# VH-VL binders against Autophagy-related protein 27 (ATG27): the designs that were tried, part 20

Target 1, 150 residues: Autophagy-related protein 27 (ATG27), of Vanderwaltozyma polyspora (a7tfh9r21to170)
Amino acid sequence: LKCANNRVLRKYHIDKHSAKKSVARDTPPSKTTEKWYVNPCEEHPADDIYDGCDKSDDICGIVMVDLPVFNKDPFVIKRIEATDMASFTATEESNALVLRYTGISWGQNMVAANIRYFCDKNSNEDEITSSIWANNDISIIIKGPSGCKK
Short names: E, the ipSAE of ESMFold2; O, the ipSAE of OpenDDE; V2, 0.75 times the mean of E and O plus 0.25 times the DockQ between their complexes.

## First folded at step 12 (VH-VL; framework fv_navenibart)

Design x1 (from w4 with heavy chain T101Y; at its last look DockQ between E and O 0.77; V2 from the best seeds 0.00; counts 0 for: pae O 5.3 > 2)
Fold by OpenDDE, look of step 12:
Order: structure tokens, then C-alpha cells, then sequence
Structure x1 (fold): chain C 150 residues (1-150), chain A 121 residues (1-121), chain B 107 residues (1-107)
């Protein structure tokens, strides 16, 4: 997305940052690892991204499951990708910048993603503070400079 | 109704300048990028530049660098394109066009009727 | 600059025909292409986004496809009002650039 041309996004520092996080959780009898990369703006080229993600992805989510019981290597069970073919809206709320993606590829399915940016003027980097699934949709919260107005 | 109305035809000498106006109405002028595009006789379209009326952020085709100036008057919701050092090759119909977008998709959805600029000695 | 090479430059067809116009970009531009229709003495009119279901009040007989470098505008069944010049445009990066146009004439 060309953020500089977007009526809403151009007002924020979102074109200068990306967010990345890997979270592992116990999911008995397995262990689940979620890897998220969020970079909505083309103005900020991707540099260090997870394997399986494309640098062109606005959103890339990888879910891996480790089943120690079977003594198998972790395997990817889910990949989420938002590309230029997805629908997108940006809205300003009272305390957050909200990006909504629809038509995100999830295997053979299409899902939606809501990304909420909160401003943190004390941070130089965006941090994914939450990633929650609800009704097959993903909600991501990011705190950092991207959520701050220029 | 959303519309763009441009100024009338111009006849200019080589080396002179021309300033074309584009009056916008029917929408919030400051919320949409405004483009200038020209079309030489029997030729294709050539993008000149773009301006965001809200803050006058402007970007030009490097081909016209130093010769073109795009401005807006928010009070009259009018965009302007001034081209200097005119040459015969600048003879064309000049269009203003509003940029609309939906997500990643962009298009010039509203166009002015065009302004014919003729440069001849 | 990104060049958009449009083909053919002109073609003749009859009402009811299926028509295909192609546009090739000098580099990959994802799906950032728009198509326009222009009639003599008039400004271009936005038709459709490439590789998108999004339409702007354009009849269903118009469709766009393509990604990367190759794009196609298809008119499934030509109507009398469809005879015009068509242009592709890339908005991947500045400067925006257009194809040279395809003049669709009645046979």
C-alpha cells in the first residue's frame, strides 16, 4: 500500500516502520508458535522477515505446531497473507489508527484482519503487543511510533 | 454532482508560460489528490504531476522538472497548473483529474473537460 | 520510468464480438493498473481496476485481469457504445504512466 497517497495513513508515521513478533504458547499436547510480520506501507521496504513470508506482504502470519509426542519437527499449519489483492480500509478512532484487511488468504479460506495502532512516542520501534483470533479473524495490536500522527 | 471545470483554450508563443485552472465542486476538495495529465494530438496520455490540496504536497514528473508548477487555492477549490518555457511539443489538451482509491487500488475517477493549449510561433 | 506497452494499437470488431486488449509493463507492478475509455473530444473515463472485481458503474461485459507485467482488458460482447480508445495506466510508482492506447473501431 502506498501510504503516502492514503488520506488517513499519510498523517501517521506508519510509512517508516514495520512490526515483527514471534510468540510460543503451550497448547497441550502441543506447542504453538505464531510469527507475525506487519508492514502495510510500501515506502518501508521489508528487510528481515520470516521464512515463508514475502517482502511484498502487508501482513504475514505463520502458525507452527510442535507435537513432541510424535517426535516430529514443528510444522506449519497456517499461513496468513495480505497482499495487494486484499481489501483495505484505514480509519481513525479516538485513540488508535485502525487498519482493516479483508480477503486475506488463509489456505483455501479468506479471513479478515484488524490492526490497531496505538501511539508510543517513547519508542523508536513498533511492537506487536497482542494477536488474538476471533471468529477466524485476526486482531493485532501494535504500539509504537506508527500510531503517532506527524 | 462531483465535477471539475477547467479554464478555456490557450494560444501561446514559444518561450512563454501558460496557467490552466481546474475548479472542483461537489466534494471535499482537500481530501483528494488532484492530477494533471496532458494529451498531444492523436497521442496517448502523459502524467504531469499531482498535488494534495490539504497540505499542498506536490510531486512532479521529472520530465517537466523546472518548468511546471502545480498549486491550489483552497478558498476557491481550484487547482492550477503552470507550464513555462513553452515549446511546440507542449501543444496538447491538458486535463485535471481527481485521484480516488479503494484500498490499494487507485484511479482517476473524475476528469475535467480538458484545456487545449496550442504553442505556435 | 515504467513503460506500459499496449497492444494492439488499433483493432476492428463487430457488435457482439469478444475483444481483448493487453498491456505489458516494463517491470513488475503487482496489480496496480487501471483502465480507461476515451471517446473523441472527451476526457478519459475510468473503467475498471486490473485483476479486481471492483467496478465503477461499468457494465459487466468489461473485465480486467493480470498481475506482474501482463494485464488484459476484456469486453465479452461488444456494444455499439464501446467503440472508443482504451488506455491502461500504472500507479505502482511515480511517474504514473499510460499505455499508448488501443483504438477500437467498428468493422
Amino acid sequence: as target 1 above (150 residues)
Amino acid sequence: QVQLVQSGAEVKKPGSSVKVSCKASGYTFTDYWMNWVRQAPGQGLEWIGIIYPGDSDTRYNAKFQGRVTITVDKSTTTAYMELSSLRSEDTAVYFCARLEYEGWYEAFDIWGQGTTVTVSS
Amino acid sequence: DIQMTQSPSSLSASVGDRVTITCKASQSIRSYVAWYQQKPGKAPKFLIYAASSLQSGVPDRFSGSGSGTDFTLTISSLQPEDFATYFCQQYYSYPYTFGQGTKLEIK
Scores: ipSAE 0.021, ipTM 0.684, lowest interface PAE 5.3, mean pLDDT 89
Fold by ESMFold2, look of step 12:
Formats: structure tokens, sequence, C-alpha cells
Structure x1 (fold): chain C 150 residues (1-150), chain A 121 residues (1-121), chain B 107 residues (1-107)
């Protein structure tokens, strides 16, 4: 996204930050690893991205399953990439900047992503604090400077 | 009814300056970037610069840096482009154009009628 | 600066013909291309954004394609009102740049 050209996004520090997080969960008999990368603005260069993500991704999500009891190598069960192929809107809620991506392809399925940014003036960096699936839609909460107005 | 209406034709001598106006109506002036583009006789289009009327964020083509000033008057919803130190190569039709954008898409969707500037000795 | 090179510079065609105009960028610009139509003495008219997306109200005989460096505007069945000059434009980075234009002459 060219965030400087968007009448909502240009009011926020979102063009200076990215966020990523890796979360591991025990899901017996497996282990699940979920990796998220969020960098909506083209003005912020894509650096240090996960293997399997593209540098032009606004959002990249990789979900891997490890089945150690069966001596299998980890494998990817979901790869979600929001790019310029998706539809996009930005809105302001009461105390959050909200980015909505729709039309993200995953196989034959369509995925939507909702990214909520909350301002944290005490932090120098964005932190992904939540990533929650509802059916095939993903909701991500980011706390940090990106949610703060310029 | 969205439209951009520009000031009339100008005939100028080399070394002088010209200021072209562009009156916007029918939309929220402060929500859209305004561009200036010129077209020399029988030639293609050349981008001069852009301004966001909401905060006056302004960007110029380096070719014109130092000679061009783009401004807005929010109270009259009018954009201005002033080009100084005119020379014969500056003879062109000057257009203002609104930048439409949504997500990844952008284009100059509404254009003024053009202002002919002729620079001759 | 990103150079946009159009081909051909001019083109003669008959009503009903299929016409193609190409535009090549000096570097990859993904799909950040718009196309415009300009008739003599008038301002350009916006036709296509994002290389292939047709603006509302533009006849469906117009289409665009391409990504990266190579882009094409196609008119599937040329009509008399289509004689004009056509420009591609990149909006990938400043300065925004235009192709030099393709003048489409009928008959």
Amino acid sequence: as target 1 above (150 residues)
Amino acid sequence: QVQLVQSGAEVKKPGSSVKVSCKASGYTFTDYWMNWVRQAPGQGLEWIGIIYPGDSDTRYNAKFQGRVTITVDKSTTTAYMELSSLRSEDTAVYFCARLEYEGWYEAFDIWGQGTTVTVSS
Amino acid sequence: DIQMTQSPSSLSASVGDRVTITCKASQSIRSYVAWYQQKPGKAPKFLIYAASSLQSGVPDRFSGSGSGTDFTLTISSLQPEDFATYFCQQYYSYPYTFGQGTKLEIK
C-alpha cells in the first residue's frame, strides 16, 4: 500500500513500522507454529521476513504442524498472503486504526483479515498481541507506535 | 458534479513567471491529492508535482525543483501552480488533475480544461 | 526516473478492427499502470487503473493487461469515437511518468 496516499492511513505512524510474531502451541498429538508478518506500507522496506513470505506482502501468515510422534517433518497447513490482489479499506474505530483486507486466496477459499492497531506511545516498536481465527477470517491486534497519530 | 476549472491563457516573456489557478468543486477538496501536468505542443504529458490540500504536503518533479511552487487555498478550494524563470521550452498546456485512490489503485480521474502558457521573446 | 516507452507512436486502423498498444517500463512497476485517452484540444480521460481494471462507464471493448514491465491496452472492435491519442502512466514512484503517446487514426 502507498500509505501516504490513503486519507486515513496518512494520519498515522503506520508507514514506519512492521510487526512479526511466532507462536507455538501444543495441539496433541501435534505441535502448531503460527508465524505472522504485517507490513502494510510500501514506504517501509520489507526486512527480516519469514521463509515463505514475499517482500511485497502486507500480511503474511504461515501455520505449520509438527507431528513428532509420527517422525514427520513440520509442514505448512496454511499460508495467507495479503497483496495487491486483495481488496482493502482503512477505518477509524473509537481508539483503533482498523485495516480490512478481503479476497485473500487460500486454495479455493477466500480469507479476510482484520488488523487493529492500538496506540502505545511508550513503545518504539509494534507488537502483535493477538491473532485469532474465526472460520477462515483472521483478526490481528497490534499495539505500538503505528496506531498513534502523527 | 465534480469539476476543475482553470484560469485563462497566458502569454509571457522569457525570465518572467506565471501562476495558474485551478478551482475545484463538487467534492471534498482536502481529501484528494491535486497534480499539475503539462503538455508541450504535439508532445506527451509531463508530471510537474502534487499537493495534498489537507496538509499542504507537496512533492515536485526534480526537473522543476527551485522554479515551481504549488499551493492551495482551502477557503476557495483552489490550487495554484507558479513557474518562474520562464523559457521557450515552458510553452505548454498546463493541467490540474485530481488523484483518485483506493487501496492500491490510483489514477488522475478528473482533469481541468487546461491553461495554455506561451513563452516567446 | 522510470521511463515508459509506448509502441507504436501512431497507428491507422478501420472501424471494427482490433487494436493493441503496448507500453514498457524501464523497471518492474508491478501493476501500477493507468491508461488515458486524449482527444484533440481536450484533457485526457481516465480509462484503466492497476493495469487491467476498467473504470466505470468505459466501454467493455477496452481492456488492459500486463504486470512487471510489459503492458497492453486493447480495443476489441474499434469505433469512430475511439480515434484519439492514448497514454500509459506509471504511479509506482515519483516522479510519475507517462508514455509518449500513441495516436490512433481511423481509416
Scores: ipSAE 0.335, ipTM 0.763, lowest interface PAE 3.5, mean pLDDT 88
ESMFold2 (binder alone), look of step 12: mean pLDDT 91; pTM 0.931

Design x2 (from w4 with heavy chain T101F; at its last look DockQ between E and O 0.80; V2 from the best seeds 0.00; counts 0 for: pae E 4.2 > 2)
Fold by OpenDDE, look of step 12:
Structure x2 (fold): chain C 150 residues (1-150), chain A 121 residues (1-121), chain B 107 residues (1-107)
Amino acid sequence: as target 1 above (150 residues)
Amino acid sequence: QVQLVQSGAEVKKPGSSVKVSCKASGYTFTDYWMNWVRQAPGQGLEWIGIIYPGDSDTRYNAKFQGRVTITVDKSTTTAYMELSSLRSEDTAVYFCARLEFEGWYEAFDIWGQGTTVTVSS
Amino acid sequence: DIQMTQSPSSLSASVGDRVTITCKASQSIRSYVAWYQQKPGKAPKFLIYAASSLQSGVPDRFSGSGSGTDFTLTISSLQPEDFATYFCQQYYSYPYTFGQGTKLEIK
């Protein structure tokens, strides 16, 4: 996104930051690793993204599964990509900046993503504090400077 | 109704300056980028520059660098384009156009009626 | 600057014809293209976004496709009111640039 061109996003520091997180969970008999990269603004070029993600992605989600019982290397089972082919809206709520993406490719499916930015003036970096799936929609919460108004 | 109304035709000598106005109405002037585009007779469209009235963030086509100034008056919801050191090649119809956004997609969705600027000795 | 090469520069067609106009970008610009229609003595009018289902009150006979460098505007069944000049425009980066136009005339 061209955040400077968006009448909502231009009000926030979102054009200067990106967020990423990798979470591993035991999912017997496997281990699942979920990786997220969020960089909505093209004004902030991606420089350190996960393998399998494109620098042009506003959102990239990777789910990897490790099956130790089979002595196999971890493999990617799902990839989520939000690009310019999706739909996007930005809205301001009482205490959060909300980015909504629809038509995100998730394998053979289309899903939606809601990213909620909360301002943290005490942090210099965005942190993904939550990533939750609900009814094929993903909800991501980010706390950091991006959620703060200029 | 959303509309852009531009000032009248101008006839100028080479080396002089012209200032075209664009009065916006029917929408929140400060929330939309305003573009200037020109079209020489029988030719295509050429983008001149853009301004965000909300904070006067302005960007120009480098081709016009040093000769063009784009400004706004928020109190009258009017955008201006001033072009100096006019030459015959500057003869064209000048348009103001509002930029609309829908996600990643952008378009000039509202246009002024155009202002004819003729530069001749 | 990104150059938008539009083709053809002009074409003649009849009512009911299928018409295709092409725009080629000098570099990849994703899907960041818009199409406009202009009639003599009038300002351009926004038609559609390229490679998008998004339309702005434009008849369904108009459609856009393409991504990267090649874009196409299609009129499925030409109507009398469609005879005009059409322009593509890229908004991938500044400066915004337009194709040179395609004049669609009645045969």
Scores: ipSAE 0.622, ipTM 0.869, lowest interface PAE 1.1, mean pLDDT 92
Fold by ESMFold2, look of step 15:
Structure x2 (fold): chain C 150 residues (1-150), chain A 121 residues (1-121), chain B 107 residues (1-107)
Amino acid sequence: as target 1 above (150 residues)
Amino acid sequence: QVQLVQSGAEVKKPGSSVKVSCKASGYTFTDYWMNWVRQAPGQGLEWIGIIYPGDSDTRYNAKFQGRVTITVDKSTTTAYMELSSLRSEDTAVYFCARLEFEGWYEAFDIWGQGTTVTVSS
Amino acid sequence: DIQMTQSPSSLSASVGDRVTITCKASQSIRSYVAWYQQKPGKAPKFLIYAASSLQSGVPDRFSGSGSGTDFTLTISSLQPEDFATYFCQQYYSYPYTFGQGTKLEIK
């Protein structure tokens, strides 16, 4: 996204930050790892991205399953990438900057992503504090400077 | 309903300046970038510069840097483009155009009627 | 500056014909292309954004495609009102630049 040109995003520090998080879940007989990378603005060059993500991604989500009891290598079961192929809107809620990506294709399915930024004036970096799936849509909460107005 | 209305045609001598106005109506003036584009007779389009009326953030094509000034008056919802040190090659139709920014993509969705500037003599 | 090279420069066609106009960027610009129609003495009319997305009120016979460096505007069945000059425009980076235009004339 060219965030400096967007009438909503240009009000925020979002063009200076990215966020990433890896979450492990114990799902016997397997283990599941979710890796999330969020970098909406082209003004912030992509770096330190997870293997399997593309530098042009606004959002990259990788879900992997490890089946150690079956002596199998970990494998990817979901790869979600939001790029300029998706539809996008930015809105302001009462205390959050909300980015909504729709039309993200995954195989034959469509996925949506909702990214909510909350301002944390005491932090110098963005942190993903939540990632929740509902009906094959992903909701991500980020706290940090990107949710604060300039 | 959305409309951009420009000032009338101008005939200028080389070395002088011209200031073209663009009155916007039917939308929130401060929410959309305003561009200036020109078209010499029988030729293509050339982008001059852009301003965001909400904060006066202004960008110019380097070809015109030092000769052009783009401004806005929020109280009259009017944008202005002033081109100085006019030359015969500046003879063109000058357009204002609103930039629509939807999601990933941009376009000049609304154009003024154009202002003919003729530089001669 | 990103150069937009448009071809052909002019094209003669008949009502009902399928027409294709090509625009090539001097570097990758992803899908950041818009298309405009301009009739003599008038301001350009916006047709397509994002290389392929049709502006509201534009007839379905217009379509666009492409990503990267190569972009195409197609008119599937020409109508009398479609005879005009067509421009592509990149908005990937400043300065915004336009193709030189394709004049579509009645044969």
Scores: ipSAE 0.277, ipTM 0.740, lowest interface PAE 4.2, mean pLDDT 87
ESMFold2, look of step 12: ipSAE 0.265; ipTM 0.742
ESMFold2 (binder alone), look of step 12: mean pLDDT 91; pTM 0.929
ESMFold2 (binder alone), look of step 15: mean pLDDT 91; pTM 0.931
OpenDDE, look of step 15: ipSAE 0.527; ipTM 0.855

Design x3 (from w4 with heavy chain E106Y; at its last look DockQ between E and O 0.50; V2 from the best seeds 0.00; counts 0 for: pae E 7.7 > 2)
Fold by ESMFold2, look of step 12:
Structure x3 (fold): chain C 150 residues (1-150), chain A 121 residues (1-121), chain B 107 residues (1-107)
Amino acid sequence: as target 1 above (150 residues)
Amino acid sequence: QVQLVQSGAEVKKPGSSVKVSCKASGYTFTDYWMNWVRQAPGQGLEWIGIIYPGDSDTRYNAKFQGRVTITVDKSTTTAYMELSSLRSEDTAVYFCARLETEGWYYAFDIWGQGTTVTVSS
Amino acid sequence: DIQMTQSPSSLSASVGDRVTITCKASQSIRSYVAWYQQKPGKAPKFLIYAASSLQSGVPDRFSGSGSGTDFTLTISSLQPEDFATYFCQQYYSYPYTFGQGTKLEIK
C-alpha cells in the first residue's frame, strides 16, 4: 500500500524492485567496503541482504574497513538505516523520480538522503550506479525499470 | 479552504438502496484518494472502501463487496457511495474522508460532516 | 484483516491528569498507526500519524509512541476540551481498521 497509495509513486514501476550494491576499494593500510540496499516500497526485499541491514529498511548503508595489520576481521565504521520513521517525500525532476528522506539516524547526527531513479527500459532490474555519502547528506542514483512510468 | 460536504440524512426501508454524495472543494480532486467510513450507533468506525478519482481505481472492504459501489463525477468533484440491499444493521452515520498521500503516512486528514442513514420499516 | 484492540474502553480522569491509551495490533504494522479524536455528533479529528508524529495544529500535550504491535497515545495534562472518544487506526494494509475506541470522561 505504501507506494501504491502515493500519488507520485503510483505512476512508476518502483513497487516491483529493490537494489543493492557492494563496492570495495584499496585504502592503504586498509581495504574499505561500502554496501547499499534500497527498497523504498518495502514490498520486494532482496534475498540475502547484507549483514546489518533489515528487510524492512527503505535504505541501508554500511561502510566496513579491513585492517589486517591490526585486526583480521572487517569492522563497521558507518551505518545508517532509513525506515518508516524517516520523513519522506517523492517528487519528479526532469526525467527522474526523486525520493528524499530526512531524519535518518547516524549516531547522534541526522542524515538526509536523495535517491534519483532514471528509467532504463533495457534492464529488468534496478542498478545503483552512484552512491555518495558526504557529510550528513547521501546521494544515490538508480537506473532501471523503477524509474519508468507505467 | 478544503471541504467535503455530504448529502442530507436519509430514511430507507429494508431491501432498498441509498446513494450518499460527497462534494469536494478547495483541492485537486483527482490527486487524492477518497474513502468511505461508517459508524453505527454506539459502535466504532468501519472502513467501507476507497477510490482514486484520477483513474477510478476502487477497492472495497470484502464485508461490503457485492453491495457497495463507490464512484466519482470529476466534472462536479463529487464522490458517491451506493449501498444496496439495506438491512437494519446498516443504520449508521456515513462519512467520506480524504486520504493524505504526500508521504508514507496515509491518514484521513479531511472528513465530511457525515450522513445519517436510518433503515427501518 | 488486522485487528486493532484498544485499552481501556473507557477512562475517567480529571483536568490536569496524565492519561494513556493503548492500542495493540494483531500483527506487526511497524509504525503505520494514526490516532483520531471524536466528540459526540462530530466527525473524527486527525491527531497523530506514523505512531508518533503530531498533525499540524495539534497541541503538544498529545504524544504518541510505539512500533510493531504496541502503541500508546498520551495526554500529558488533560484539558476540558480533551474529553472525547479516541481511536487508533492502522493503515498498513487493506482493509483499514480502527480500534473500538476509548471514551475519556470527566471524573
Scores: ipSAE 0.052, ipTM 0.681, lowest interface PAE 7.7, mean pLDDT 86
Fold by OpenDDE, look of step 12:
Structure x3 (fold): chain C 150 residues (1-150), chain A 121 residues (1-121), chain B 107 residues (1-107)
Amino acid sequence: as target 1 above (150 residues)
Amino acid sequence: QVQLVQSGAEVKKPGSSVKVSCKASGYTFTDYWMNWVRQAPGQGLEWIGIIYPGDSDTRYNAKFQGRVTITVDKSTTTAYMELSSLRSEDTAVYFCARLETEGWYYAFDIWGQGTTVTVSS
Amino acid sequence: DIQMTQSPSSLSASVGDRVTITCKASQSIRSYVAWYQQKPGKAPKFLIYAASSLQSGVPDRFSGSGSGTDFTLTISSLQPEDFATYFCQQYYSYPYTFGQGTKLEIK
């Protein structure tokens, strides 16, 4: 995204930060490792990203499932560059900046992502505090300077 | 209704300056970038510059560096483009155009009617 | 600067024809392209985004496609009101630049 030109995003510090998180969870009978990288703004090039992600990705999600008998390849969520099905919306809510993506590739599927930024003026880095799947949508919560208005 | 209304035609001598106005109405003036574009007779479109009225952030086409000044008056929701040291090659229709930046996609979605600027000896 | 090379410069067609206009960028610009329609004596009118068919107020006969360096505007079945000049535009980087235009005339 061109955050500096976006009517909503230009008001926030989102163009200067990215967020990463890796979480391992027991998911009997398997173990699931979920990795997320969020960097919406082109103004902030990625420098250290997870394997399987592209530096151009606004959102990259990798889910690895380890099964006792089976080993599944990780699933990667990547931003789809403009298609007739892809869209982006930035909205300001009472206490959060919300980015909504549609037309994100998740394997052979298309999914949507909602990223909610909450301002934390006491932090110099964005932190992904939550990543939740709801049906076929991903909800990500980020707390940090990106959610703060300039 | 969203609209941009520009000032009238101008006839100028070489070396002089011209200032074209663009009155915006029907939308929040400070929330949208305003562009200036010109079109010489029978030619294509040439981007001149852009300004964000909310904070007056301005970018220019380097081709016009030193000759063009883009400003806004928020109280009258009017954008201005001033071009100095006019040459015959500056003869064109000048347009103001609003930039829509809702998502990944940008477009000049609203245009003024155009202002004809003629530079001749 | 990014050059947008538009082709053809002019095109003659008949009502009902399928028409394709091409725009080639001097470098990859992802999908940051918009198309405009201009009629004589009028300002350009925003028509459609590249690689998008979801445009409110635009007839379904218009479609855009392409990414990277090659972009196309397609009119599936020309209508009388479609005869005009069409321009592509990139907004990948400053300065914004336009194609030279394609004048679509009646055969």
Scores: ipSAE 0.716, ipTM 0.886, lowest interface PAE 0.8, mean pLDDT 92
ESMFold2 (binder alone), look of step 12: mean pLDDT 92; pTM 0.933

Design x4 (from x1 with light chain S93D; at its last look DockQ between E and O 0.05; V2 from the best seeds 0.00; counts 0 for: pae E 3.9 > 2, placed apart)
Fold by ESMFold2, look of step 12:
Structure x4 (fold): chain C 150 residues (1-150), chain A 121 residues (1-121), chain B 107 residues (1-107)
Amino acid sequence: as target 1 above (150 residues)
Amino acid sequence: QVQLVQSGAEVKKPGSSVKVSCKASGYTFTDYWMNWVRQAPGQGLEWIGIIYPGDSDTRYNAKFQGRVTITVDKSTTTAYMELSSLRSEDTAVYFCARLEYEGWYEAFDIWGQGTTVTVSS
Amino acid sequence: DIQMTQSPSSLSASVGDRVTITCKASQSIRSYVAWYQQKPGKAPKFLIYAASSLQSGVPDRFSGSGSGTDFTLTISSLQPEDFATYFCQQYYDYPYTFGQGTKLEIK
């Protein structure tokens, strides 16, 4: 996204940051790892991205299964990438900046994602505090400077 | 009705300056980037620069850096482009154009009628 | 700066013909292309954004395609009002640049 050109996004520090999160869950006999990368603004260079994500991704989500008991290499079971092929809107809720992506391809399915940014003036970095992928809907909450108005 | 209305034609001598105005109406002036684009006779379009009226963030094509100034007056919803040290090669029709954007999509969706600037020695 | 090269520079066609105009970028610009129509003495008219999306009110005989470096504007059945000059424009990076134009003339 060219965030400086968006009437809503240009009010916020969102063009200076990205956010990453990795969450592991015990799913015997396996482990499941969920990785998220969020970098909506083209003004912020894509760097230090997870293997399997692309430099042009606004959002990249990867779910991997690890079967160490069976001496198997980890493998990807879900992958999603929000790019310029998706539709996008930005809105303001009473205490959050909301980015909505729709029409994200996941195999032959279409997925929607909502990214909610909450301001944290005491932090220099964005943190993903919640990441939920339920069916064809993704909800991510980010707390940090990006949600703060300029 | 969204409209951009430009000032009238100008005839100038080399070395002088010209200031073209572009009056915007029918939309929130401070929410859209305003561009200036020119077209020499029988030639293509050339982007000059852009301004965001809300905060005066201004970008210029390096070709014109140093002799172009783009400004706005928010109270009259008018954009201005001033080009100095005019040469005969600056003879062109000068357009203002609004940048419309939707997510990743941009275009100059509304154009002024054009202002002919003739520089002759 | 990103150069946009149009082909052909001019072409002659008859009403009802299918017409194709090509635009090539000097580097990958993803789908960040717009197309404009310009008639003599008038400002350009916006037709297509994002390489393939038609602006409201543009007849569906106009279509665009392409991604990366190669882009195409197609008019499926040429009408008398379509004789004009057509420009592609990249908005991937500053400075915004235009193709040199393709003049579509009646045969």
Scores: ipSAE 0.281, ipTM 0.751, lowest interface PAE 3.9, mean pLDDT 89
Fold by OpenDDE, look of step 12:
Structure x4 (fold): chain C 150 residues (1-150), chain A 121 residues (1-121), chain B 107 residues (1-107)
Amino acid sequence: as target 1 above (150 residues)
Amino acid sequence: QVQLVQSGAEVKKPGSSVKVSCKASGYTFTDYWMNWVRQAPGQGLEWIGIIYPGDSDTRYNAKFQGRVTITVDKSTTTAYMELSSLRSEDTAVYFCARLEYEGWYEAFDIWGQGTTVTVSS
Amino acid sequence: DIQMTQSPSSLSASVGDRVTITCKASQSIRSYVAWYQQKPGKAPKFLIYAASSLQSGVPDRFSGSGSGTDFTLTISSLQPEDFATYFCQQYYDYPYTFGQGTKLEIK
């Protein structure tokens, strides 16, 4: 996404940052690792992304499962990424910048993603503080400079 | 105490370039967008472009694209507007103006005194 | 580009009069309009937001209204210092655009 061309995003620091998070959870008998990469603006090219993600992805979600019992390498069971059919909307709320993506590929399914940015002027980096699935939609909360208006 | 002070009047020939300066003081220069606006004699206001001094994010009116360059010097808290390939139609008073937010509202709340640029053969 | 059509181009009025200046946008721009006052030889001065109760140090006699495409600046009772040229401006999208101005003159 060219943030400079977006009426809302062009006034935020979002064009200078990206966010990523990796969370591992025990899921007996397996271990599940969920990785998220969020970089809405092409003006900020990605240089350190997770394997399986594309540098052009605004959003990339990867779910990996490790089954130690089988002594096999972890494998990816889910990949979430924007497609050419994805729609994007940026809106400003009272205390957050909200990015909504629809038509996000999730395997053979299409899902939506809501990314809520909260401003943190005391941080130099965006932090994904939450990633929650609800009704086939992913909700991501990011706190950091991207949520701050210029 | 917040003010914008612009450079003096310019007289230029067609085809030449002019660079107008706008010295900002009394506020954090890097936290506010700076606009350039011009006004031809007896005419309305025309927005030229905008720059965010914090990261030099710059947007131009397509009308001037290719001829205008807006820059800043953070060390001197000065914004610049350079217009090339000058034409007689570029004769105008050029203003710098700070953009201020009030909630979701915006306005050019502080203006420079203006710089008269006259283009004549 | 979003065009701002301002009317009237000029207006003669007397001190104490109620004056209304209108600005029409070529498309819906919600409430993202600002009004400016300019006196001869001076830079424009910000007055008010179109749909805000904020006066920004401007006398209460100035008020703005409108949403969508139609906007108005009202001076409830003209004072001698109010004779000037007024401009509307949209900040809904780049490029920012201004109305052509309304010159308010003494009758």
Scores: ipSAE 0.747, ipTM 0.891, lowest interface PAE 0.8, mean pLDDT 92
ESMFold2 (binder alone), look of step 12: mean pLDDT 91; pTM 0.927

